VH-VL binders against q9vpl3. Designs and how they scored, part 64

Target 1, 224 residues: q9vpl3
Amino acid sequence: RGKINIQRPKAPHYERARVVAVTQPKYPELPKAKSCFKTRAERTQQQQENPYNEIIAREVRNWLDHSRLVAFFHLSSITADDIFRVRVQLHKQNLHLKSYGSKIIEQAVKNTRYEAIVPLFHSNHCIVFSPDPEKTAALLRIVRRVPQMVLLGGIVEETMLSRNQLVAYAQMPGLHAVQAQLVQTLSQAPGHLIQQLQAHQNSFVQVLDVHAKNQMNEETPKST

## First folded at step 16 (VH-VL)

Design D162
Fold by OpenDDE, look of step 16:
Structure D162 (fold): chain C 224 residues (1-224), chain A 121 residues (1-121), chain B 111 residues (1-111)
Amino acid sequence: as target 1 above (224 residues)
Amino acid sequence: QVELVQSGAEVKKPGESLKISCKGSGYSFTDYWIGWVRQAPGKGLEWMGIIWPEDTFTRYSPSFQGQVTISADKSISTAYLQWSSLKASDTAMYYCARDYGIYESYYFDYWGQGTLVTVSS
Amino acid sequence: DIALTQPASVSGSPGQSITISCTGTSSDVGGDNYVSWYQQHPGKAPKLMIYEVSNRPSGVSNRFSGSKSGNTASLTISGLQAEDEADYYCSSYTDSSTPYVFGGGTKLTVL
């Protein structure tokens, strides 16, 4: 009786191997966490078939028109869970993360002042909307959680900003603070202007006085 | 005024567990990252990790990954740094700090006073 | 791995201007504008002195200034005072996985 080599079990007979292969509990492949974000192909196909594309486009326009802060992000390989988590965090700050198909965006912004954003949407993307431009810093702190969200640019107070400009904007003291500073600076400006104007007048008077004195000295006849 | 107050100095033996705290005040605790920085005696600063207090999302330095646990309790505006088993090499000053930076700008604007941890046999 | 190199020590006399350098090993463009400087007195917590290469926080003396050229960031202290004697650390962003890297520190002695 040949010693069953327990260390190198002989491959079961082909039929047994087949039965074992068939009877092996096919652990349901954990549904590959379908990225909640449909592939570009899936999104494009859905857009072609969806009679509601116009409705969605109107929604996008509505968001753009009513938002004082809009930030555009490219999405690299990101999980649905990560997006969900960041969405929750953003929502707590009254920041609304949305994702739309490129065609929908194109339709939404066609013949509008926002048409320039279309080139930003060639790949997987998301948009964050907010009625409050002061939340830009909060947004950019939160998105640190998801390095797959790459900032492309944004719109603040109807002005298109590059990535760097948006970051710079977020770093500035709040618009109100800047406005307050501007008002303070402007309020101080009249005082300086008045001083400068007065200085110029005084200088002019001094020059005239010197000129008058010099003329008087020339008219004094040398009484020989 | 923004302030970070850390727990007091700790003297421990190797193998003991430890949890130190950092309480933030004067700002919205959940709106800023909190970081931990180690400084061994006579050595430089070493970043350990950061936490988002709102949902306790945490990122660690590779050197400290698995060596420590960073946590937070937003209800009391407190961040924590803990060890399951201390080593003599863990002897250091530990600082918590608020990160005020945005996006790719990372810097700490406010620091705790530090917690000295001494691990000796 | 991005490492920041600082001189171990620098010294100056009161009233002089000194510069501390911080040199990165990589020219990684992403970190170019994100250098911070910290001052640490003996037995005290670090204090932010400069952020984003050249910005001063509120309350920091205008004697402190930051600059960057190439892969080297510099902290300049003008009008050196006795109170400036401390350790100085630079920090920089590297990548999303390791967003903080500190230099080795520089001991400034006021002679």
Scores: ipSAE 0.868, ipTM 0.943, lowest interface PAE 0.5, mean pLDDT 87
Fold by ESMFold2, look of step 17:
Structure D162 (fold): chain C 224 residues (1-224), chain A 121 residues (1-121), chain B 111 residues (1-111)
Amino acid sequence: as target 1 above (224 residues)
Amino acid sequence: QVELVQSGAEVKKPGESLKISCKGSGYSFTDYWIGWVRQAPGKGLEWMGIIWPEDTFTRYSPSFQGQVTISADKSISTAYLQWSSLKASDTAMYYCARDYGIYESYYFDYWGQGTLVTVSS
Amino acid sequence: DIALTQPASVSGSPGQSITISCTGTSSDVGGDNYVSWYQQHPGKAPKLMIYEVSNRPSGVSNRFSGSKSGNTASLTISGLQAEDEADYYCSSYTDSSTPYVFGGGTKLTVL
């Protein structure tokens, strides 16, 4: 029983393709910058036209279908080490931190009840998936260490919840008994919920982004 | 059920090092933040810092950054507060406390009994 | 200096109600920031009495209530008893670098 079960929660080709692109393609006869990397246009075109997009979209659908908790975050600039450490802490609680391009999310949720979430992914983001909705409190406790992750809302038991609703859900005792009744009584049309989340997101995220950029501008000068 | 037990009182001289401990029991130690709070004699409470014991991620109050080291040993459910060189102004009661808040909620629901540190010549 | 202002002392007779104030700014106590309250008997560790402005943890008497208006949070103790004689501290969230800012403390004397 030293084998990993049961699904690969990670984007199998997207993350591996990034590592391979950094380490593998080397052409000794041209400048180093040209041999290792493609232009932005080439990367975007290849990703959009690549059958890997459908594989990744299927992975997202699989996560959505098997997760009783999904949480959406706006993600400000953060170091690779900090996001890795958060991912490890979340993983220990059966919470799976992922990110995907907006086109992949759009493809994954097309013709589903979740189609209205796509606008949340037009900016830098991350998603946390879990089969365990009782882990919502653990999620929200761990993310306190990363102010760069700003909660937007989530999905619990197939019901869209606003930021404040998800936080309230996390604090409730007797999760299974209460969650069924709470989700039913607080449900609203998916479009209305997304509109409320977007309005809150725009106001709060813009303030946080300006604050984060002001801190970085004050702390990291570059010239003389 | 939840309990935080701190190490005993300490009497030290300026310049000496010290490490005091806080052992948690009755809950999953690595699932909650642990904070350290200082109380100088006759004074109020001051937050010093907070640690995530699972991987020892820490945040320090700006007033205490570089003045102390907060650490933890999850294998024995213990957090630590350490000075490399004590000053007379470090004389105070030091509390560890568990934070139970989520997201933007921060509060200490259980406190250790305190460790009195006296630094005098 | 302490960022949150509390009266140095408050007194009341058994059975009366008293209120302890905690005044800050729009950056801490004001707005949507949470406030908590702690009771500390002499020689003892603090005990959480109120969290998130008005919530009581299990085991805390309903004689204790919390509220907030503007930049001032309030702890109200009704039916004052001798055992309530203690120091009381408020604490407020401010931002991610300073999530705990305490008041200076209030000594409650039961006459």
Scores: ipSAE 0.799, ipTM 0.904, lowest interface PAE 0.8, mean pLDDT 80

Design D164
Fold by ESMFold2, look of step 17:
Structure D164 (fold): chain C 224 residues (1-224), chain A 121 residues (1-121), chain B 111 residues (1-111)
Amino acid sequence: as target 1 above (224 residues)
Amino acid sequence: QVELVQSGAEVKKPGESLKISCKGSGYSFTDYWIGWVRQAPGKGLEWMGIIWPEDSFKRYSPSFQGQVTISADKSISTAYLQWSSLKASDTAMYYCARDYGIYESYYFDYWGQGTLVTVSS
Amino acid sequence: DIALTQPASVSGSPGQSITISCTGTSSDVGGDNYVSWYQQHPGKAPKLMIYEVSNRPSGVSNRFSGSKSGNTASLTISGLQAEDEADYYCSSYTKSSTPYVFGGGTKLTVL
């Protein structure tokens, strides 16, 4: 493998889940007629139980454990050069742009309060990690150049935030009491609100945005 | 504290080239977008384009694409607006401004004092 | 190509409340789109008065407020004072071709 640990041929696992099902050889066909009809899910499961998937899942856990800011984006079709340039700009701000397969994310967050993020990764996506939650504004300023990155929400100080809550958080730098109040208010949310989020995502996000904006306006001193 | 200081007024003839400057101070220059805005005499404001100074990624208004060049030199915290061949219709006040918006928000929170460009024969 | 419509002029007496309108379309002013407002005194650079429809920057008087209904944004100035005499421009992010469009401007005269 040499000195370079960055060279891991593990990324093709999730990108090639459907292609691997097509390209797998079936030289001995006659002995197992039933096994010839293995579903793509079964083949993907076998591939994802590979030790490399466990290593990648630990990488995701490590990022989640050491990141006070995590932002989730839907990613539309984009050139490799454009995404590379955005990654460079983000990296200069200690913001780390990553992408992982949905099964790997599911394995990484299993039995944690973050298990609810798994549905976000059923479509094309990317994630930004950072130890610096004060860099949320920098993140959201840089991604303006890439309309293909559509913000879905994030995690700040181990608390899940909706899209509009994350944007509101980013606009209040240096207001520690307000920021702590926002995190505490969301932490007090009942479990039925989480279930309603899964069922009424657009409406629930809008309701939380209104409540968060109202609380922040009330607690933020007016300037004169 | 945040300041955008523009180069001085210019009187030019049609066909001449010109490069005007906008120097930012009091903030991290490469962490914010810089925009350029034109105001013809007695007229309103027109957005011309924006630049990300760290790597010079830029976006022009369709009305100004190909008519001006926006650039930056991050080593001296300076953005530029440049014409290769001025026209009389380029006579206007030109402002640079810092774009403080995030994500889907776009607004200019600090403006330079303006550079008056007069193009006459 | 998408123009924001403002009245050419508005006037009021000291102490009055006045409102300047900014009308566009669902692509620039309506819906979830943001609008900002700028004040420009003669010979001076514009100054940001309102961002994101209704937010005031630090240092802007609470006499200035912003709102939006449908495809029309409004800047309201209460307790009108002589120093409020200026040109006012609305601006929005467009989803069609450019991140900005400005209104034509409104000259506010304090009588």
Scores: ipSAE 0.754, ipTM 0.874, lowest interface PAE 1.0, mean pLDDT 79
Fold by OpenDDE, look of step 16:
Structure D164 (fold): chain C 224 residues (1-224), chain A 121 residues (1-121), chain B 111 residues (1-111)
Amino acid sequence: as target 1 above (224 residues)
Amino acid sequence: QVELVQSGAEVKKPGESLKISCKGSGYSFTDYWIGWVRQAPGKGLEWMGIIWPEDSFKRYSPSFQGQVTISADKSISTAYLQWSSLKASDTAMYYCARDYGIYESYYFDYWGQGTLVTVSS
Amino acid sequence: DIALTQPASVSGSPGQSITISCTGTSSDVGGDNYVSWYQQHPGKAPKLMIYEVSNRPSGVSNRFSGSKSGNTASLTISGLQAEDEADYYCSSYTKSSTPYVFGGGTKLTVL
């Protein structure tokens, strides 16, 4: 009886090997954790088949039309959890983070003043909407927590702004504060203008007085 | 008026734990990042990290990652810096500060008065 | 290593204008407009003097101004006064794992 070499078991007969190979429980490949983010191809395919694309496009238009602040972000390898956390924080500030397919965006903005934004949506993106443009700073403070959210630009008060312009806008004192400052500055302007006008008048009178005095001195005949 | 008030000076021995505090007032505490800055005696300023008080999201400098813990209690508008085990090298002035910056702009507009931590055997 | 380099010390006489430089070692230091300056008197907390290269917070004297050229930011103090004697630190955003870095500091002496 040949010593069963436990260390190097003889390969089973070909037929047995086949049966073992077939009967080995194919453990379902753990579904590769489908990144919660559908590939661009998957998103595009789903959008083509969705009869509600028009409805969604209308929704996007509604958001654009009723928002005074719109910010566009590129999403670079961001996790669903990170997006969720940011969304929660934004929501607390009445900032609404939405994500739409590029085709939906294109459909939504076609033949509108927003058509220029279409090139921004070639990759993974999200949009933040707000009825309050004063929340721009709050938005940009919150998104600091997620470097994967890259600011592309935005729309503020129906004006399209570049990334840098949007940041600059956020750094400005609030419109009301600026208006208040302007009013203060303008209210001070009349006083200065009046002073300048009076100074010019006074100077003119002084020059005339000197001229009159000089003429009187020339008319005094030297009584030799 | 915006104000950050820090806890008093601490004298500790190596190996002891410590938690110092920074209380904010005069602004919405949950709407701004709070940062911590270390200054060793006779040395410069070192950025340690920042916290978002609303949900206690934190970012650390790599040099301080795992060395300290930053936390916040939004209910009392207070941020914390803590050590599990102090070292002599932790002797420094510690400042909390409000980060007023946005997006890629980082700057501290209001500072606490500082907390001196002395660790000596 | 991303670092901001400042001169260790600068000096000036009252009434003079002095400049403190802050130079980044990498193009990744000091994104185009994210340099800040702090003033620190002995035994006091730092005070923000300039943010985003050239902006002054409310309450900061107009004698303080900031500029940037290339990788070098500069703090200029005009009409130097005795009260300006302090340590000055530049800071900047970095694209590295550390989003914020301080310079080594500059001691300003008023002679």
Scores: ipSAE 0.846, ipTM 0.928, lowest interface PAE 0.5, mean pLDDT 87

Design D165
Fold by ESMFold2, fold request of step 18:
Structure D165 (fold): chain C 224 residues (1-224), chain A 121 residues (1-121), chain B 111 residues (1-111)
Amino acid sequence: as target 1 above (224 residues)
Amino acid sequence: QVELVQSGAEVKKPGESLKISCKGSGYSFTDYWIGWVRQAPGKGLEWMGIIWPEDSFTRYSPSFQGQVTISADKSISTAYLQWSSLKASDTAMYYCARDYGIYESYYFDYWGQGTLVTVSS
Amino acid sequence: DIALTQPASVSGSPGQSITISCTGTSSNVGGDNYVSWYQQHPGKAPKLMIYEVSNRPSGVSNRFSGSKSGNTASLTISGLQAEDEADYYCSSYTKSSTPYVFGGGTKLTVL
């Protein structure tokens, strides 16, 4: 989606404004001339509160509500070509790269469980949204090509995860892989199946107990 | 089963061009990085570069930047390493390998059998 | 980024435990950085033995273990066997323009 308004570059404009003030003739300012121009703080506040900011905040809320995977990144300086190419690669995996101002994020998550994410957006950033949490590994493999995207953490199935927790989540086997292993075992000949089950009886019981415990406990194993 | 099958050994003269191949099978070729690794006779392993086969994005080791070209043809699940003008110092075993790692993790979990390139006058 | 330092050779007798070191910097081995280990028999492609410091791929004997302390990663082979005789390479990822580096390799001789 993208930004509706563009933030003015701070450093160049600040330096140019100082240079202009130094080079112009000094004379008393009219009091009403100051009242005709809004202060820098007023202009910033007005921009942040206009109706387009609320529309964008609603977009962010909608992404958060419909995404089972959300990943937060710090974004260092990067060429437009490099960020575009990674956006295309992510899009092919149903991963949607977005960026929003910190005020818009704050407005979008106000009075929600996600208010804690606001400090992540005090610097340059980007967010990846997806309805497909099984695409976390694909996301993290693709972003290896851009060191400028530094993972901060994420949200998976409405649960806040740290950077390390998100990486560990990405490395967990999928449910389909577990189901395929069970089907493969059951497809063996009855005699061989009985022999293998007896030889691995403790192992199969242990796997089923771990599966039941993982469903009950909702804990993510720590990986090293 | 994941397999990386490389093209056969090559004997070349200095100045000749060469393109060797690495065909991946048994997995989604465009979902993983492919790396190229050189091993000079009696020497250790040297990383040459990696490619993202879906869009052919490449990253080269500084030692090999501009000296080789890494490419891929995703329609036939094949990565390539090529030289426009071989040197005798290019004599080495060349491996392709799949990189299975995610974010700040890397490791080559499957390797091709290697392609021996011999360049002599 | 900087090359990873390994001893040129180590040796051990069958049944002995040996350790191969891999020393780098805080930017490639230390901290949260990952190290991998590869085994290479003569004339063969390398084989992944350890990834992410201490993880063992399926099919690799539990006699192989990995660890890290400070800027040094270690591969330990317990119960040394004749087939363990090979060259061993450590490798790490770095955020520099050369994201993969290999150590110089260590020749393991089983006496």
Scores: ipSAE 0.759, ipTM 0.872, lowest interface PAE 0.9, mean pLDDT 79
Fold by ESMFold2, fold request of step 18:
Structure D165 (fold): chain C 224 residues (1-224), chain A 121 residues (1-121), chain B 111 residues (1-111)
Amino acid sequence: as target 1 above (224 residues)
Amino acid sequence: QVELVQSGAEVKKPGESLKISCKGSGYSFTDYWIGWVRQAPGKGLEWMGIIWPEDSFTRYSPSFQGQVTISADKSISTAYLQWSSLKASDTAMYYCARDYGIYESYYFDYWGQGTLVTVSS
Amino acid sequence: DIALTQPASVSGSPGQSITISCTGTSSNVGGDNYVSWYQQHPGKAPKLMIYEVSNRPSGVSNRFSGSKSGNTASLTISGLQAEDEADYYCSSYTKSSTPYVFGGGTKLTVL
């Protein structure tokens, strides 16, 4: 991926660098003459990285602005196939797996309330973005297949959550799950539980009344 | 209501192949892991493996790697356990179960009724 | 360190409390690791009684409780009833090659 006009020996990714390092690259000229001047390749690479860094930082800001769920992971070494398959499974749930450099993250969150997240990106990492905070449980079920993704924490509804808080949030029952548990309770011990729940707020009492009425009218078999 | 319905009991001879099934209903089948658990006659429970039905990603217990194949057909909400060549030691009750856990939490909240496999000469 | 140890049997009289232990290691029971418990009556599938150490799923009697101390998880059944007579299995996650480990099982006899 070097520049076409500039031929420089390219080092492979660090994972493979030790094998290739037995052959040292050769550079023209002694470094003494180069110490006073940046090479054209170094200037071009620096300038190219600056514009790309800003574009990528804007991408990160856009994801943060439009995501009600953001999860941060430490990422250990993983095969390209495994990470690709996880990305596909996450994408099917409207969960978007991304990875960015720590400088880009720092630039993206500078002068925002999220500046405190920058230390999370000192090591190898990845981020999952989603507009759907109710997909947190789906995220955490899918990542079970990749122990290389270690949860660090997240942001839900613009609130920073620790690792344990994010997991607890994911396990919080949705309205349908709470209603199903309530119907089971009403069927098994309606007299005691209905009386105890009647002290609940008006909306909860209203939900109980609807479920008790439906249960009596339909002769629903009791679940075991 | 979440329900896992397994195929019926099987009586087989050593060397025969077999594929047993587990059909899930009452929930989004492709959003949860399905596990297979063996119980030899008079013995305890042994985990065999787990599958993510959406893309059929599978993880096996080391004791069962290469001995069985776990698969799924998401279009009919069904998971499978199969042997290419049964042994007498494969005689056991086989359960499928839904894994409801998230991140570092692993538990089977719903179980199939079991499929008895008998392998005898 | 990959095995979960349970007593082979335990017994109690109706109305009493009993405790079934499940001993592992810091890698599967100790620390932040989770343990679950299953009840199995003869000829029936296992039923989840406790998950994540101490949580009861809906429909499970509050007579069943779970706890953990060090590398040992415990299932306690209070107000013992005849229908509690069953086999009980603990289960946990291990960070090795298998995410599930079951204990050997404990036969509970109600005298």
Scores: ipSAE 0.784, ipTM 0.886, lowest interface PAE 0.9, mean pLDDT 79
Fold by OpenDDE, look of step 17:
Structure D165 (fold): chain C 224 residues (1-224), chain A 121 residues (1-121), chain B 111 residues (1-111)
Amino acid sequence: as target 1 above (224 residues)
Amino acid sequence: QVELVQSGAEVKKPGESLKISCKGSGYSFTDYWIGWVRQAPGKGLEWMGIIWPEDSFTRYSPSFQGQVTISADKSISTAYLQWSSLKASDTAMYYCARDYGIYESYYFDYWGQGTLVTVSS
Amino acid sequence: DIALTQPASVSGSPGQSITISCTGTSSNVGGDNYVSWYQQHPGKAPKLMIYEVSNRPSGVSNRFSGSKSGNTASLTISGLQAEDEADYYCSSYTKSSTPYVFGGGTKLTVL
């Protein structure tokens, strides 16, 4: 009994081949799924709102709403290891470094007061969140170790700040120190005002005295 | 009050190793960069490098890269500068200083008293 | 090597105002306002006098002021006193591999 070569089956007899050809189930051509010809625009529109994106967007909103300090950084060519090291250092200061996709950010801030930040997220970016605005200086000291982290701006106490404004904010003495200085300045102001007011009064009195003296001298009759 | 106290003057021979110290006090040692600055006799100030004491991240001047090692022990608030093999050209005053700057602002607000290192045959 | 250029020496009489210049490039002094000035008396450690072009640390006399124009930063000392005789160094941030550079120093003599 010849070994049936399973690799090269002998062609069936012509009659059998005809029967097999006629009995082959013609499967209806699956309608070319319109999905394959969907224009890039239609595919981008039908990007089914990944339920995960919504969850992450909510997370981002939560961070934004509960953070008193938010800093935005552009990331140039940076390694994951470098990011991790910076993240650890930031975390020790209660600074939370997060990275989100641009689409997620757009979704998160849509129709919110933070919508203006969307243009900052056109490239690789990270966000640092903190409940403490006084940590701005600490943040900016730590990020010095990574030149690839470029400061774009931030939000402090619900106010959007440019890069320069955020740096300036970090350099300001604490609110209490500023308040103390203000109180000192205000406490000194009345003294200066009083001095100026007194100076004017004194000058006026001096002028009047001089005038009075001059009048008295004119009224002294030349005793012939 | 913020203070940086450096180790005493050193007299060494060429080829010897040396480690000098800078102890910080009066502030959170791990929250600020510490820098080292060299000043050769009769010469100007030269930036050598900086260290982040919390995790000992270091950045060196290219001129000093591989020539010295900057380290820190945060447990005792001390930064170190060390040589594996001293040269006569290493004769200088060495200062540690706290970098108070932020982001791209680099400046030293407090300085150690300096450590004189003399390397002579 | 990015170098900051200072005059080697400047002199003035007591009560006068003097200015020390620090000239760099657009990559350092001409860039952001990250210029610092240090005073060093003989045998002493440097002391920060000005940071970020024009800011004075606490305890520094108001006789010291800083400014910048183009690629040149300036330290001005008004009402010159004998105690002001020292070496003065400018420093600047650089966008290079060396983030910190010092000037060559200026010896100020009070006549």
Scores: ipSAE 0.859, ipTM 0.938, lowest interface PAE 0.5, mean pLDDT 87
Fold by ESMFold2, fold request of step 18:
Structure D165 (fold): chain C 224 residues (1-224), chain A 121 residues (1-121), chain B 111 residues (1-111)
Amino acid sequence: as target 1 above (224 residues)
Amino acid sequence: QVELVQSGAEVKKPGESLKISCKGSGYSFTDYWIGWVRQAPGKGLEWMGIIWPEDSFTRYSPSFQGQVTISADKSISTAYLQWSSLKASDTAMYYCARDYGIYESYYFDYWGQGTLVTVSS
Amino acid sequence: DIALTQPASVSGSPGQSITISCTGTSSNVGGDNYVSWYQQHPGKAPKLMIYEVSNRPSGVSNRFSGSKSGNTASLTISGLQAEDEADYYCSSYTKSSTPYVFGGGTKLTVL
C-alpha cells in the first residue's frame, strides 16, 4: 500500500500536462514509414483482431446512436469494489458505465462528427451512456462519491459540450422548476404533465445546442 | 414542495443511546445526498457527514468518524443519526439538510427544522 | 480541515449596504472552488442565500449578492432591513477528508 502522493507527486505539473495533452496534436513516434512488408505474425495478429475490434466498435456506435447523454471521464486508480458500486448506482438511473480502448473509440467515430473525442482516451477513462439527458444531474451527483472520476465533457442530444457546459446544462434552474411542477401535478392530471415536460426539455436542449455549437466552432485550435 | 421533517427534541443521560430521524418528502429521496450538521449551544455550524440514501454510502467528518452513525431507510425516505453512548458534549441542535450540488459543487438547499438533543444527568 | 475566517460581527443602518467576508485558502475558497452562504435567525434552521459564489436560490431577495476575489468570498446585502438581522455562515468544499467547511459565523446587527 503506497500513499496517494506516489500517484500524484507533482499535482500542479500533472494538471498542466493534462491540459497540454488536450490542446496539442498527438503524434505517436511511429519510428519508420510503413514497411512494404509486415511480418507474418504482425499480419496474423492484425487479422485476428479485426473482427473482434469491429464488433466492439459497432457496440460503441450503437451506444452513441441511441444515447442522448454521453459523458466522458478520466479514471484514476480505483478499487474494483468502488467502481462496481458506482456502476450499480448509475445503472439504477439508466446510466451505463463503460470503458473501451482508444483504438476502438477511434474506429467507432472515424469519419464522424465525434472524432474530436479521441484524445480524451489516451489515458485511463470511462464513458457513461444514457438515453435520458435529464439524468445528467443525477450522474454528476452520484460521481461526487468517486473523486477518481474526473469529468472531461460530454454529448447531449448530439451536441458536444465541454466540462463546464455539461455541468451548466445539468444545473439549469428550469430543471428544478420542472421537477417542482411534476410534484405538484401528482395531485392533478397526469396527461398534462407529459406535455409540459416535453416542451421544457426541448426548449433547454435547443438553447444548449446553439450555445454549444458556437463554443465548439470557436474552440477549434487551427480553424479559420 | 421539498420538505425535511426531523424527529422531536430529546432529553437523555450520558451513556444512553439515541437515534434521531429526518424524513424527506416532495422529491426523489434516493437521488440526493443528505447531510447532518451540528450546532452546539451558542456556537457555529459543524458538518458531521453525508449519506447517499440509495445504498447508504456514507462520508464522515474526521471529527465525527466513529462518534456517530449515519444511516438511511430508503423505503420510508428517512435518514438517521445515532449514538451508541451519548456524552454531555453531544448536547446540541442537529440539522439534516439536502445537498443539491453536483460535480464539485456542494451546498445545502433545504434544511430540517432541527432536533435539540440535551444530555445531562 | 482549514477554518474559514469571518468577522464576528458587522453592523449597519437600515437602507445601507454591508459586506461580510469569508477568507480561506486556495484549496477551499480560492481558484475554482465554490462558496455558499447561509442565513440563520435565532432558533431557526439555516437558509441558503447564495450558492456557487454568486447564485441566488429562488425566493431569495436580489438585495443579497455574492462575489469572490482571491481567497476571500463576500456576501453583500444592500438596502438593509430589520429582517436581515441574523447570523451568516459561509461554507466551502475541499477535496480533503472534510469536503464541507463552515465559517465561524458573523452576527449582523441592523441598527
Scores: ipSAE 0.762, ipTM 0.876, lowest interface PAE 0.9, mean pLDDT 79

